# VH-VL binders against Large ribosomal subunit protein uL6 (rpl6): the designs that were tried, part 18

Target 1, 180 residues: Large ribosomal subunit protein uL6 (rpl6), of Picrophilus torridus (q6l1b1)
Amino acid sequence: MIKWTEQAEIKLPDDVQATMENNELKIKGKLGEASRIFRDNYVKAYIEGSSVKIATSKNNKYTKGIVGTWYSETKLLIEGVTKGFEYHMKIDFTHFPMRVSVRGDKLIVENFLGEKSPRSAKIVDGCKVSVKGDRITINGIDKRKIGETAANIERATYIRHFDARVFQDGIFLLKGEVNE
Below, E stands for the ipSAE of ESMFold2; O stands for the ipSAE of OpenDDE; V2 stands for 0.75 times the mean of E and O plus 0.25 times the DockQ between their complexes.

## First folded at step 6 (VH-VL; framework fv_refanezumab)

Design C8 (from B2 with heavy chain T59Y; at its last look DockQ between E and O 0.04; V2 from the best seeds 0.00; counts 0 for: pae E 7.9 > 2, placed apart)
Fold by OpenDDE, look of step 6:
Structure C8 (fold): chain C 180 residues (1-180), chain A 121 residues (1-121), chain B 112 residues (1-112)
Amino acid sequence: as target 1 above (180 residues)
Amino acid sequence: QVQLVQSGSELKKPGASVKVSCKASGYTFTDYGMNWVRQAPGQGLEWMGWINTYTGDPYYADDFTGRFVFSLDTSVSTAYLQISSLKAEDTAVYYCARDFGYEWSDAFDYWGQGTLVTVSS
Amino acid sequence: DIVMTQSPDSLAVSLGERATINCKSSQSVLYSSDNKNYLAWYQQKPGQPPKLLIYWASTRESGVPDRFSGSGSGTDFTLTISSLQAEDVAVYYCQQYYDPYTFGQGTKLEIK
């Protein structure tokens, strides 16, 4: 009953499959499967042939914004499952040597500012974290999950009520990139 | 101030048609969806559907297909509900209600005063 | 379609006492993307259109007295009137606007 007008099309690579279930777009590639929920009153995403299409029932600035977002997100999903993502973080400490290790689904930070209790950051499902020297690498196929993991790590080593100019201890995001 | 003003009460015979109007004011008419809700005497609220005030595209709930038509006159910021082939069971108060205007679907923040449609032989 | 079921159908509460109305949805109306419950409560007095009281399950509409509160998440929701006033006599409806819209059958609230 509602007239939907196609606004965008994302062609799927030959080695990528897409499914739409309950407004969740699932993209499957050689590296795995990633998903995003696309739900809106005036915008919908659907699969037609070998393309993900986005249509709107209302054409205004709002829907245009949503279309753009979903378009970008879909592209990221495809990139994730085909190429993957990698984020790099740096461990910085001054007076107290920080010991960072991965234990299960957590990144453990010991001796942070000489603290007796270790700090921990949740590693989001689907992300792989590795620690080498003063560098942390986060790999995964879902950019959002990787970003969230990085944020968790930064948050875990955040110092409250201290001058960041003086106390520079922590773990900081350096860069994120798409794997080749 | 936002206001939805509906047309007056209607008395119709079975088989006739009625067209209820809902005039909006105090806001941009085409920015918010308009819903129609039916309430039979002594009964609860029934969502009938909504119309996209921007595109004019209607959406009807399952129980309100066929005889029910939503339409617009955007030049006068008015939504219409037309019921054809009226039946006794169509006797009810019909409300227009505006979407809240948030993301996805929203609650109804403003309502018309209601229009009583009585179908009687 | 999502079915909304209120309980009780009718309720009598003394003035100044707490009134509690429950609403259950046949499926969750919690949207994972924004973590909001697409649930609203309406008050309807005789001869009047419904009035929005609560949206997003717990957010009070502007102008609504503090004694009205909404709680719950997922499939179970509650409207609470902490201290019933005479003007609160009405029929209350829950509504899901998750997909797309459905009302509960209503709860008639009266003074005991």
Scores: ipSAE 0.018, ipTM 0.604, lowest interface PAE 4.3, mean pLDDT 91
Fold by ESMFold2, look of step 6:
Structure C8 (fold): chain C 180 residues (1-180), chain A 121 residues (1-121), chain B 112 residues (1-112)
Amino acid sequence: as target 1 above (180 residues)
Amino acid sequence: QVQLVQSGSELKKPGASVKVSCKASGYTFTDYGMNWVRQAPGQGLEWMGWINTYTGDPYYADDFTGRFVFSLDTSVSTAYLQISSLKAEDTAVYYCARDFGYEWSDAFDYWGQGTLVTVSS
Amino acid sequence: DIVMTQSPDSLAVSLGERATINCKSSQSVLYSSDNKNYLAWYQQKPGQPPKLLIYWASTRESGVPDRFSGSGSGTDFTLTISSLQAEDVAVYYCQQYYDPYTFGQGTKLEIK
């Protein structure tokens, strides 16, 4: 029969619950639940005791890459549901003070470069956006979703003309991620 | 018990296409990747790539990224190799091969019987 | 790609004598995590698909006679047939399965 050799182990903290069904790892913690699908011919993930384990039936560059990716994704799932992820953005303008607010599932930007029509950015479900002064904070348990929300906000204030060196107004992701 | 049975030989003209089948039996098809290997007349073995039978994702060797398409029908445990815009240099025996067997092994322990594709004017 | 080079391209060996085929890879096929050499040997007789003889460089596949043995590590590998039989006339291929697969060019073995 097929021989599966353990290649990686991720210890689960006491404060999370993990299940694996139909190749989907679900992890639940105090901040919520997140999941990822782990499917491959030669790599499998499974729960054994208090650990998520990753095994291979074939050891080469292809499977090593998959093991690394699944290891990292599992660690991110655990971090997300226990500590969460937080991105910070800066509202930056020179002449036209932007008014930024959250309305339902959108972030609304008024008076961008003096424009009369508001710009908007979709807040991806599962993200919480807070605006205080010239700062925007995006919180969530899924790092991909807070990243997408940040990208939506950046795109909402894109200057499409090539005069970006003169008009550098916008909303920008701050360098450096703040954990919790 | 493991068996890979390929479709019969093909005689084609340049510019045509061909679809070679490889039907697996005696094991769970989606548990093992499927490889394709070419052997031109009088030449050695050339690995063409493989398809992940669990995800359906094909992986092609560099020389086979254009006119060659790997596909599956998991409902009948069958892998396919399609070659479009056939050229004379595509004349070869095409093998399907499974990546590992009952003992843990990454080599090709089960091979199809081969399908001769001949391309001539 | 990892290039696999066999030597000789062909050889003739008397019945009952020792045949030796060499295979050299352009890069190591030894995986440090499990300390295994990802190398196989195949036999292909005329009109037949290849048949697996050796994997992990030195492990015989089930049903393969014990006169076949593999040795070597890293980049240098050898297939040895200790007492050549008439049915051993074939082309022999080495193959790496470390990243992802390449075959040697083949070695034709004949009886002298």
Scores: ipSAE 0.012, ipTM 0.571, lowest interface PAE 7.9, mean pLDDT 86
ESMFold2 (binder alone), look of step 6: mean pLDDT 92; pTM 0.946

## First folded at step 8 (VH-VL; framework fv_refanezumab)

Design D1 (from C4 with heavy chain D57N D62Q D63G; at its last look DockQ between E and O 0.06; V2 from the best seeds 0.00; counts 0 for: pae E 14.6 > 2, placed apart)
Fold by ESMFold2, look of step 8:
Structure D1 (fold): chain C 180 residues (1-180), chain A 121 residues (1-121), chain B 112 residues (1-112)
Amino acid sequence: as target 1 above (180 residues)
Amino acid sequence: QVQLVQSGSELKKPGASVKVSCKASGYTFTDYGMNWVRQAPGQGLEWMGWINTYTGNPTYAQGFTGRFVFSLDTSVSTAYLQISSLKAEDTAVYYCARDSWGEWSDAFDYWGQGTLVTVSS
Amino acid sequence: DIVMTQSPDSLAVSLGERATINCKSSQSVLYSSDNKNYLAWYQQKPGQPPKLLIYWASTRESGVPDRFSGSGSGTDFTLTISSLQAEDVAVYYCQQYYDPYTFGQGTKLEIK
């Protein structure tokens, strides 16, 4: 029997609850519930008392990387259900002003490069999207879901280019806390 | 290119302390676990335990849970073994040894040159 | 703890002849989930640290001559040196890294 050695511990705040089923860690807090699948042959995550613990059966570069990733992801799940996350995107155009709106579970882009048919992006369940001026704000409790929504929006205006030097119209994710 | 260089031999009296260093180079220190292995004069190899160089969490083998302390200084890629309240039976060569990455094995692919600690009354 | 027992404690073999060293674990070191034997062999020459020869029971470490081979599974393992050379004079250790890490007592190999 391979020995599992604890490598990391994340204490759960008093105001969150955690469950583990089928390698899926679910964290519930005041803002809702978020989850992440933690599956590996040599690394496992489990609930013990009021903590999420991460153990390994091997000590090498691979398992160390996974421990770090799962540690960070668990902390992000906790932050999401207690404080939430916010992403910002920028609407860029050269000549054809894009008209961007939210309709139901989709973000609609009209007049992209003068196109007559609109483009759309799915807003993943649990995300709220708002549009003001040339900025889009995505809010949610699950950082992965707001990231997926941002990627859907970015892809909605993708144009494959042969010449990578030409800057093209589109909707792009902004880095960090700064909106630009 | 991978190299583990240990501190020099030590001559100590019973009751003293010693701190053996193991400086790593040629690889990312925090990517590989560090083991400590003892070899008394004329005897075999004895695994003392290991330290996770990413988390800093040590694990000690049975019989090494008292006077033996593993620690790190990741800023200089160095692992340490401290032995307190030295006894004559602690006389040995002490090796550091790195976990292998080869096919994800945990065998020890690189060893330090060894540090002889002699405890003499 | 998994106890590793080597046999013989020492042996003398003529140059060019085959040397065989056995290692037995007190419990299986074959892990069913990955079907690997968590067993290594080390060579320690006089005045030197140990050197890894073989891991996963039979996989030769880089730079190790092909006259060294490992075999066996579960609890019974063998290190074979097919044609002994003068530089092979050493003590050989088996090691399990299944749970927890332990070494065999060593086998001293000499030239007859």
Scores: ipSAE 0.000, ipTM 0.498, lowest interface PAE 14.6, mean pLDDT 85
Fold by OpenDDE, look of step 8:
Structure D1 (fold): chain C 180 residues (1-180), chain A 121 residues (1-121), chain B 112 residues (1-112)
Amino acid sequence: as target 1 above (180 residues)
Amino acid sequence: QVQLVQSGSELKKPGASVKVSCKASGYTFTDYGMNWVRQAPGQGLEWMGWINTYTGNPTYAQGFTGRFVFSLDTSVSTAYLQISSLKAEDTAVYYCARDSWGEWSDAFDYWGQGTLVTVSS
Amino acid sequence: DIVMTQSPDSLAVSLGERATINCKSSQSVLYSSDNKNYLAWYQQKPGQPPKLLIYWASTRESGVPDRFSGSGSGTDFTLTISSLQAEDVAVYYCQQYYDPYTFGQGTKLEIK
């Protein structure tokens, strides 16, 4: 029998429900449900009472790192479903005015550096993107998905082989915050 | 009755590829990480890396990136080592070795019998 | 990377006599969190895979004869065979598994 030792505990708020199925931790709150797959040879997460617990069968740098990551991610899941997240991005252009709009599950960037073909960024499921003036907001309950969306947007306006210090056209992440 | 059984000896030309298998039995394959160790003729043991048999995520030691690929077939409890673009210097016995499951022990408690890979023109 | 250095490279010992192999690590393999030395010893006979003898620096693996013992802490470790037997002829390796894995260069043990 494998000897498992508890390494971490995350207490769940009263208004949050957690389930573990097939190594997928699902956290449900007032804003929705978010999930993360937690599986490893030597690390497991499980629910006991009103807590998410993380245990290990080994004690080394590898398992310690995993425990830390899962601990943080679990807290983020809880924050996401209870408070939500909002990221802020800024649209910058110099000579060529960009037109940025949301179309379905994509953010469309037109006239980037005068390009005839529009650029696009995938909006990850569960994220809501809004464009107002030179500002973009990304809202959602899964911080990882929001971060991915922001990264997609930045990547869409990335210019290869150009000095970013000289060419300032693009869409850039300003800040990410937890909603109050 | 834990056993790790590796595939047979290989003779390859430089530039070719080889795939060594390590079939595990007598325990739950996905509960233990699998390591690969190289031993050149007359030389010592060299740790190549390991693969998480649950997630499938490989970790390669320095010097064993690029041409070396760890993979799994969990349905048959088998780990694989693939070496591409073989060189004469790759001539060695390759071992698979299981992490021990003692109380937080990481030593290698079970080993395959080894697979000799000879690279010669 | 942690470098493991064994001494001597080769050793000849008479039957029934004590054999001593040393292993030094370039940095400590003592983990402060559990106060354990992440050090193992292996025996490898010709044509065979290595066999685990000692782990945690001083704990014998199951089935290993009592004549084998490990000692040391931090950076200096020793494998001792109290009374050498004919079947003990082999190459012995120390291994750190503190971060991540490295072996000593090996010590060839022969009968004098």
Scores: ipSAE 0.413, ipTM 0.779, lowest interface PAE 1.7, mean pLDDT 92
ESMFold2 (binder alone), look of step 8: mean pLDDT 92; pTM 0.944

Design D2 (from D1 with heavy chain N57K; at its last look DockQ between E and O 0.57; V2 from the best seeds 0.00; counts 0 for: pae E 14.4 > 2)
Fold by ESMFold2, look of step 8:
Structure D2 (fold): chain C 180 residues (1-180), chain A 121 residues (1-121), chain B 112 residues (1-112)
Amino acid sequence: as target 1 above (180 residues)
Amino acid sequence: QVQLVQSGSELKKPGASVKVSCKASGYTFTDYGMNWVRQAPGQGLEWMGWINTYTGKPTYAQGFTGRFVFSLDTSVSTAYLQISSLKAEDTAVYYCARDSWGEWSDAFDYWGQGTLVTVSS
Amino acid sequence: DIVMTQSPDSLAVSLGERATINCKSSQSVLYSSDNKNYLAWYQQKPGQPPKLLIYWASTRESGVPDRFSGSGSGTDFTLTISSLQAEDVAVYYCQQYYDPYTFGQGTKLEIK
């Protein structure tokens, strides 16, 4: 018999539904549904009453690290489906005004440094991108996906063949911009 | 009834590689982690790390993060230790050892017979 | 890392006499959440793999003769063989499994 010692508990808000099947925690709230697989030899996650609990069968540095990670990921899943996440980006230029628009699953950047060919960035499924003036807002329930979309947008205006100290134009994530 | 059977001894030259196998029987392989322990001739025991047999993710002790690779084939209940770029100092007996579940102890209750790897220049 | 130091490195004891092997950890291996010492003792005879004797510092593994006992807490631990038998000639290792896993250097037990 394996002894499982409870190490962490995450209380579920009343407006969240959670299930655990095949080591996959699925959480559904008013903004949608998100999930993550929590599988390990010595660490398990399970639902008991109105809580997600994390237990270990072996107490060492490895299992303590996994408990911490799964705890944080569960909190992020809950926050995403209840409140959502927002990232804010800024469009910066000195000479050539950039024209930024959303077309389907892509953000299009025209006139970057006067270039005739537009640049584009993939908007990851589940993310909503809005452009107003020199600001871009990325909304979603999955923090990883909005982060990936922001990274795609930053890379779309990456200056590969020029010294960045000479060219400061681009689209950049605003520091500390998480759901305000 | 629990058994860990390791592959036979190996004689290698410096710079070669070796892959030691550890086949488990008599229990559910994926329920227990697998540890690797080194013992140089006439020396003590040195824990090298372990592999999570369910996820396949290894953890290496300090000093074993470069040339040592743990892997699995769960379809045949077998764990592997691969050592690359062999040095004379790698001459040792290599053991696999299972975690104990007795009273939730993490001690090693079953050991393989050991595999002697000899590296001679 | 938690360093495990055994003493003595070698010990000679007459048949039927008490043998005592000490193990000291560089930091406590007593986990306050479960009040258990994460310490094991192994016996290794020539040409054989190690064999688990004691876990949780004092709990005897199934099938281990009752002449073997473990004691101690925190940082200081002792393996005792109450009446030495010929088959007890081996190298004995302590091991902490608190964080991460380390072995003592071993104690060779011989018949005097």
Scores: ipSAE 0.000, ipTM 0.502, lowest interface PAE 14.4, mean pLDDT 86
Fold by OpenDDE, look of step 8:
Structure D2 (fold): chain C 180 residues (1-180), chain A 121 residues (1-121), chain B 112 residues (1-112)
Amino acid sequence: as target 1 above (180 residues)
Amino acid sequence: QVQLVQSGSELKKPGASVKVSCKASGYTFTDYGMNWVRQAPGQGLEWMGWINTYTGKPTYAQGFTGRFVFSLDTSVSTAYLQISSLKAEDTAVYYCARDSWGEWSDAFDYWGQGTLVTVSS
Amino acid sequence: DIVMTQSPDSLAVSLGERATINCKSSQSVLYSSDNKNYLAWYQQKPGQPPKLLIYWASTRESGVPDRFSGSGSGTDFTLTISSLQAEDVAVYYCQQYYDPYTFGQGTKLEIK
């Protein structure tokens, strides 16, 4: 039988529930439910009592790295479902006024550098995007999804073969924070 | 009872592709990582990389990127090594080898019988 | 990459005599977190895959005869066969699995 050794423990808040099904950790809180798949040959996550535990069958750099990652991600899941996350982005343009709007599951960018065709960025499921003036706000309970959405938005306004120091037009991430 | 059984010898022309299989039995396939090791004729052992049989993520050693692809079919407990654009220098015996479950050990405790791949014009 | 160097490349030993193979790593394979040497020894006979003999530098794999022993720490390791038997004719490899995997060039052991 494989010898598993506990490497990490994350205590769950009283108002948070956790389940492990098919190597998917689901964390449920007042703001909703978030999940992450945790599976590996030599690392496992499991629930014991009111804690999420991470154990390994080997002790090396590989498993240590995974344990650290899963530990951090679990904490983020808990924070997400209890407090939520908010990212802030800024819309910058110089010569061509950029029009940014949310349409369904996409952020639409019109008149980017005077382009006739609009650019678009996919809003990842679970994220709420709002545009006010030159500010974009991304809200959600899954930090990864929020980050992905922000990345999509930045990518949508990326210009190839241009020096970003010279061309300041685009949408840029300012900060990400946990809601209080 | 643990066994790793590899596919038979291959004779290929330069530029062709080959796919070597390694079928595992006697244990839970997805619990152990699978390594690939190359041995040219009369030469030593060379670690090519490994694949996480649970996640399917391959990791390639330096010098074994691009033309070498590790893959899995977990339904039949089989790992695969595919080599594309074969060269004469690829002529070698290729081994699959399982990570051990010793106390935190990463040594290779079980090996396939090896597959000779000969690349010749 | 960690380079493993064995010595000698070839060794001839009389039956019943002691055989000694050395392995040196370019950097320490002793892990400070568990104080273990991530070093293994393999035996390979002609036409066969390698066989694990020793792991953690000094622990014998199950089924390995007592005449095989591993010693050393850090960067210098030794495989010893206390009394050479005819069936011990083979090529022996050391391997570090500290980061990630590297084999020595091998030592051919023959009967004198």
Scores: ipSAE 0.023, ipTM 0.651, lowest interface PAE 4.0, mean pLDDT 91
ESMFold2 (binder alone), look of step 8: mean pLDDT 92; pTM 0.943

Design D3 (from D1 with heavy chain D31Y; at its last look DockQ between E and O 0.01; V2 from the best seeds 0.00; counts 0 for: pae E 17.3 > 2, placed apart)
Fold by OpenDDE, look of step 8:
Structure D3 (fold): chain C 180 residues (1-180), chain A 121 residues (1-121), chain B 112 residues (1-112)
Amino acid sequence: as target 1 above (180 residues)
Amino acid sequence: QVQLVQSGSELKKPGASVKVSCKASGYTFTYYGMNWVRQAPGQGLEWMGWINTYTGNPTYAQGFTGRFVFSLDTSVSTAYLQISSLKAEDTAVYYCARDSWGEWSDAFDYWGQGTLVTVSS
Amino acid sequence: DIVMTQSPDSLAVSLGERATINCKSSQSVLYSSDNKNYLAWYQQKPGQPPKLLIYWASTRESGVPDRFSGSGSGTDFTLTISSLQAEDVAVYYCQQYYDPYTFGQGTKLEIK
């Protein structure tokens, strides 16, 4: 039997439920449910009472790093399902006015640098994207999914072999915040 | 009764590929990391990297990136080392070694018997 | 990378006499959080894989004879065989597992 030593504890708010199934931590709150896979040779996460606990069987830089990561990830899951997240992006163009719209699970960018074919970015499941003027807002309860969506949008308007300092056309992340 | 049994010796031509296996028994395979160590003839031990047997995530030491690939088949408790584009300098004995279980310990407590890979034209 | 340097490269000792092998690390392998030295010693006989002798700088692995002992802290470590036996002829390696793993170049121990 492996000896496990508790390294971290995250107390759950009263209105948050947590389950661990097949090394997947699921956190449920008023805004929905978010999850993360937590498995490793030497690190495990489990639920005890009203807390998520992280334990290790070894003590080294590797396990310390994992514990820190899982600790932060768990807190983010809790924040996501209780408060939600919102990212803000800005649409910038110079000579060619971009038309940005949401169509299904994609953000469509038309007339980027005068291109005839539209560019698109995948909206990750669980994220809600809205376009108002030169601003894009991404909402959701999973920060990773929101971040991925933002990255997809930035990538979709990326220009190869061009200096971004000279060519400022694109969609750029401004800030991300927790909803209050 | 913990044992690591590696595949047999290999003779390969330059540019070929080889895949060495390390079958574990006597313990829960996914509870312990697996390391790979190279030893050229008459030379010392070189740590090549390790693979997390639970997640499957490999970590390669400097100098062992690109042509070296760690993989797993957890259903048979086996770790694999694949070397592509073999060179003469890849001639060596390759060992798999388990991380020790001891509390807070990372020493290698069990080793495979080693696999000689000879690369010759 | 942490570099491990052993001394001497080779050593000849008479049967029954003390053998001493030194190992130096380029940086400390003492972990401040647990106050342990992440240092191991291995024995490798011809045609065989290495065998773990000592871990945490001074703890003997199970089954290792009492004549083997490890000492040192920080950057300087020593493996001592109090009374050399014929079966102790081998190459000995020190290893740090502080970050992440590196071996010394080895010390060949022979009977004088």
Scores: ipSAE 0.157, ipTM 0.708, lowest interface PAE 2.7, mean pLDDT 91
Fold by ESMFold2, look of step 8:
Structure D3 (fold): chain C 180 residues (1-180), chain A 121 residues (1-121), chain B 112 residues (1-112)
Amino acid sequence: as target 1 above (180 residues)
Amino acid sequence: QVQLVQSGSELKKPGASVKVSCKASGYTFTYYGMNWVRQAPGQGLEWMGWINTYTGNPTYAQGFTGRFVFSLDTSVSTAYLQISSLKAEDTAVYYCARDSWGEWSDAFDYWGQGTLVTVSS
Amino acid sequence: DIVMTQSPDSLAVSLGERATINCKSSQSVLYSSDNKNYLAWYQQKPGQPPKLLIYWASTRESGVPDRFSGSGSGTDFTLTISSLQAEDVAVYYCQQYYDPYTFGQGTKLEIK
């Protein structure tokens, strides 16, 4: 008989619902639903009562690592659907005012360093982007998607053929800001 | 009122040099790129390139990367086109033209009056 | 280089009638990222610099009479003068500003 030993527990807040099917944990809250697939031969995640529990059938360094990762991802799913995630970015320029706007699923940057062709960044599905003054706000329930959107925006203003220490115009993530 | 006033016509011999000026007024010079366009007698318009008036970085069209030099004097809001080793084929009217600001288009909304450079034989 | 080809090379139109000038690019000048056609039209009268008429294929520059209109998308563009006036006698150029800049060869417009 295979013994499964509980290694971690994440208590669900009263304002979320969780389901587990086909190794997929789905968490639903007031802001929406998010999910992750938790598949492993020696580690399982399951719902018991008002908790998500993580158990192992072998206790070694690698299963402990998987338990830690799944614990963190579950916590982020819960936070995402209850409070959401919010990233802030700053529009920096020295001389050429950038015009930054959202058009459909893209953020458009015009007049970057006086360039005549606009630059663009994909806004990942599930993220909402707003531009106000010199600030950009990215909102979403999935931290990975808002991070990807922020990276796309930073990459859109990557300076080529110049030393970036001399020309520091661009759109940059404000470090350490999370949630609204 | 936006104005681009160019230097007067030039009559030159082959092998000489010429420097055409384009003085801007009525706007902030360093906020708009400056283009150079030539028009040979009886011919159409040919874009020569542009200069970023803030960074000073010129970009030259194909065929204009050798004897043609764009430069600036931002203290007097003036762009320059210098042509060295003049050839008869350089006979043309040379225009400066600024980038448009209207809805961020790169069309040319204001042009200088043109400078005729004639290179005899 | 993106080649811009205008037709006709010259055109004679009666006063008050419609004039139509076509411009075809060798590659699309419609940029899908912003859904704009990077095309302009200029008017050049003898002894004068060119004057901007139309940008973004169909947007009239400030101060341009409403008898001038631009249309088309991608590779095929048209400048239309709905009721030709004597002051419209000029050479007209299309220009792409998609990559980098090229002008059409010009279309000379005269009164019949």
Scores: ipSAE 0.000, ipTM 0.464, lowest interface PAE 17.3, mean pLDDT 86
ESMFold2 (binder alone), look of step 8: mean pLDDT 92; pTM 0.941

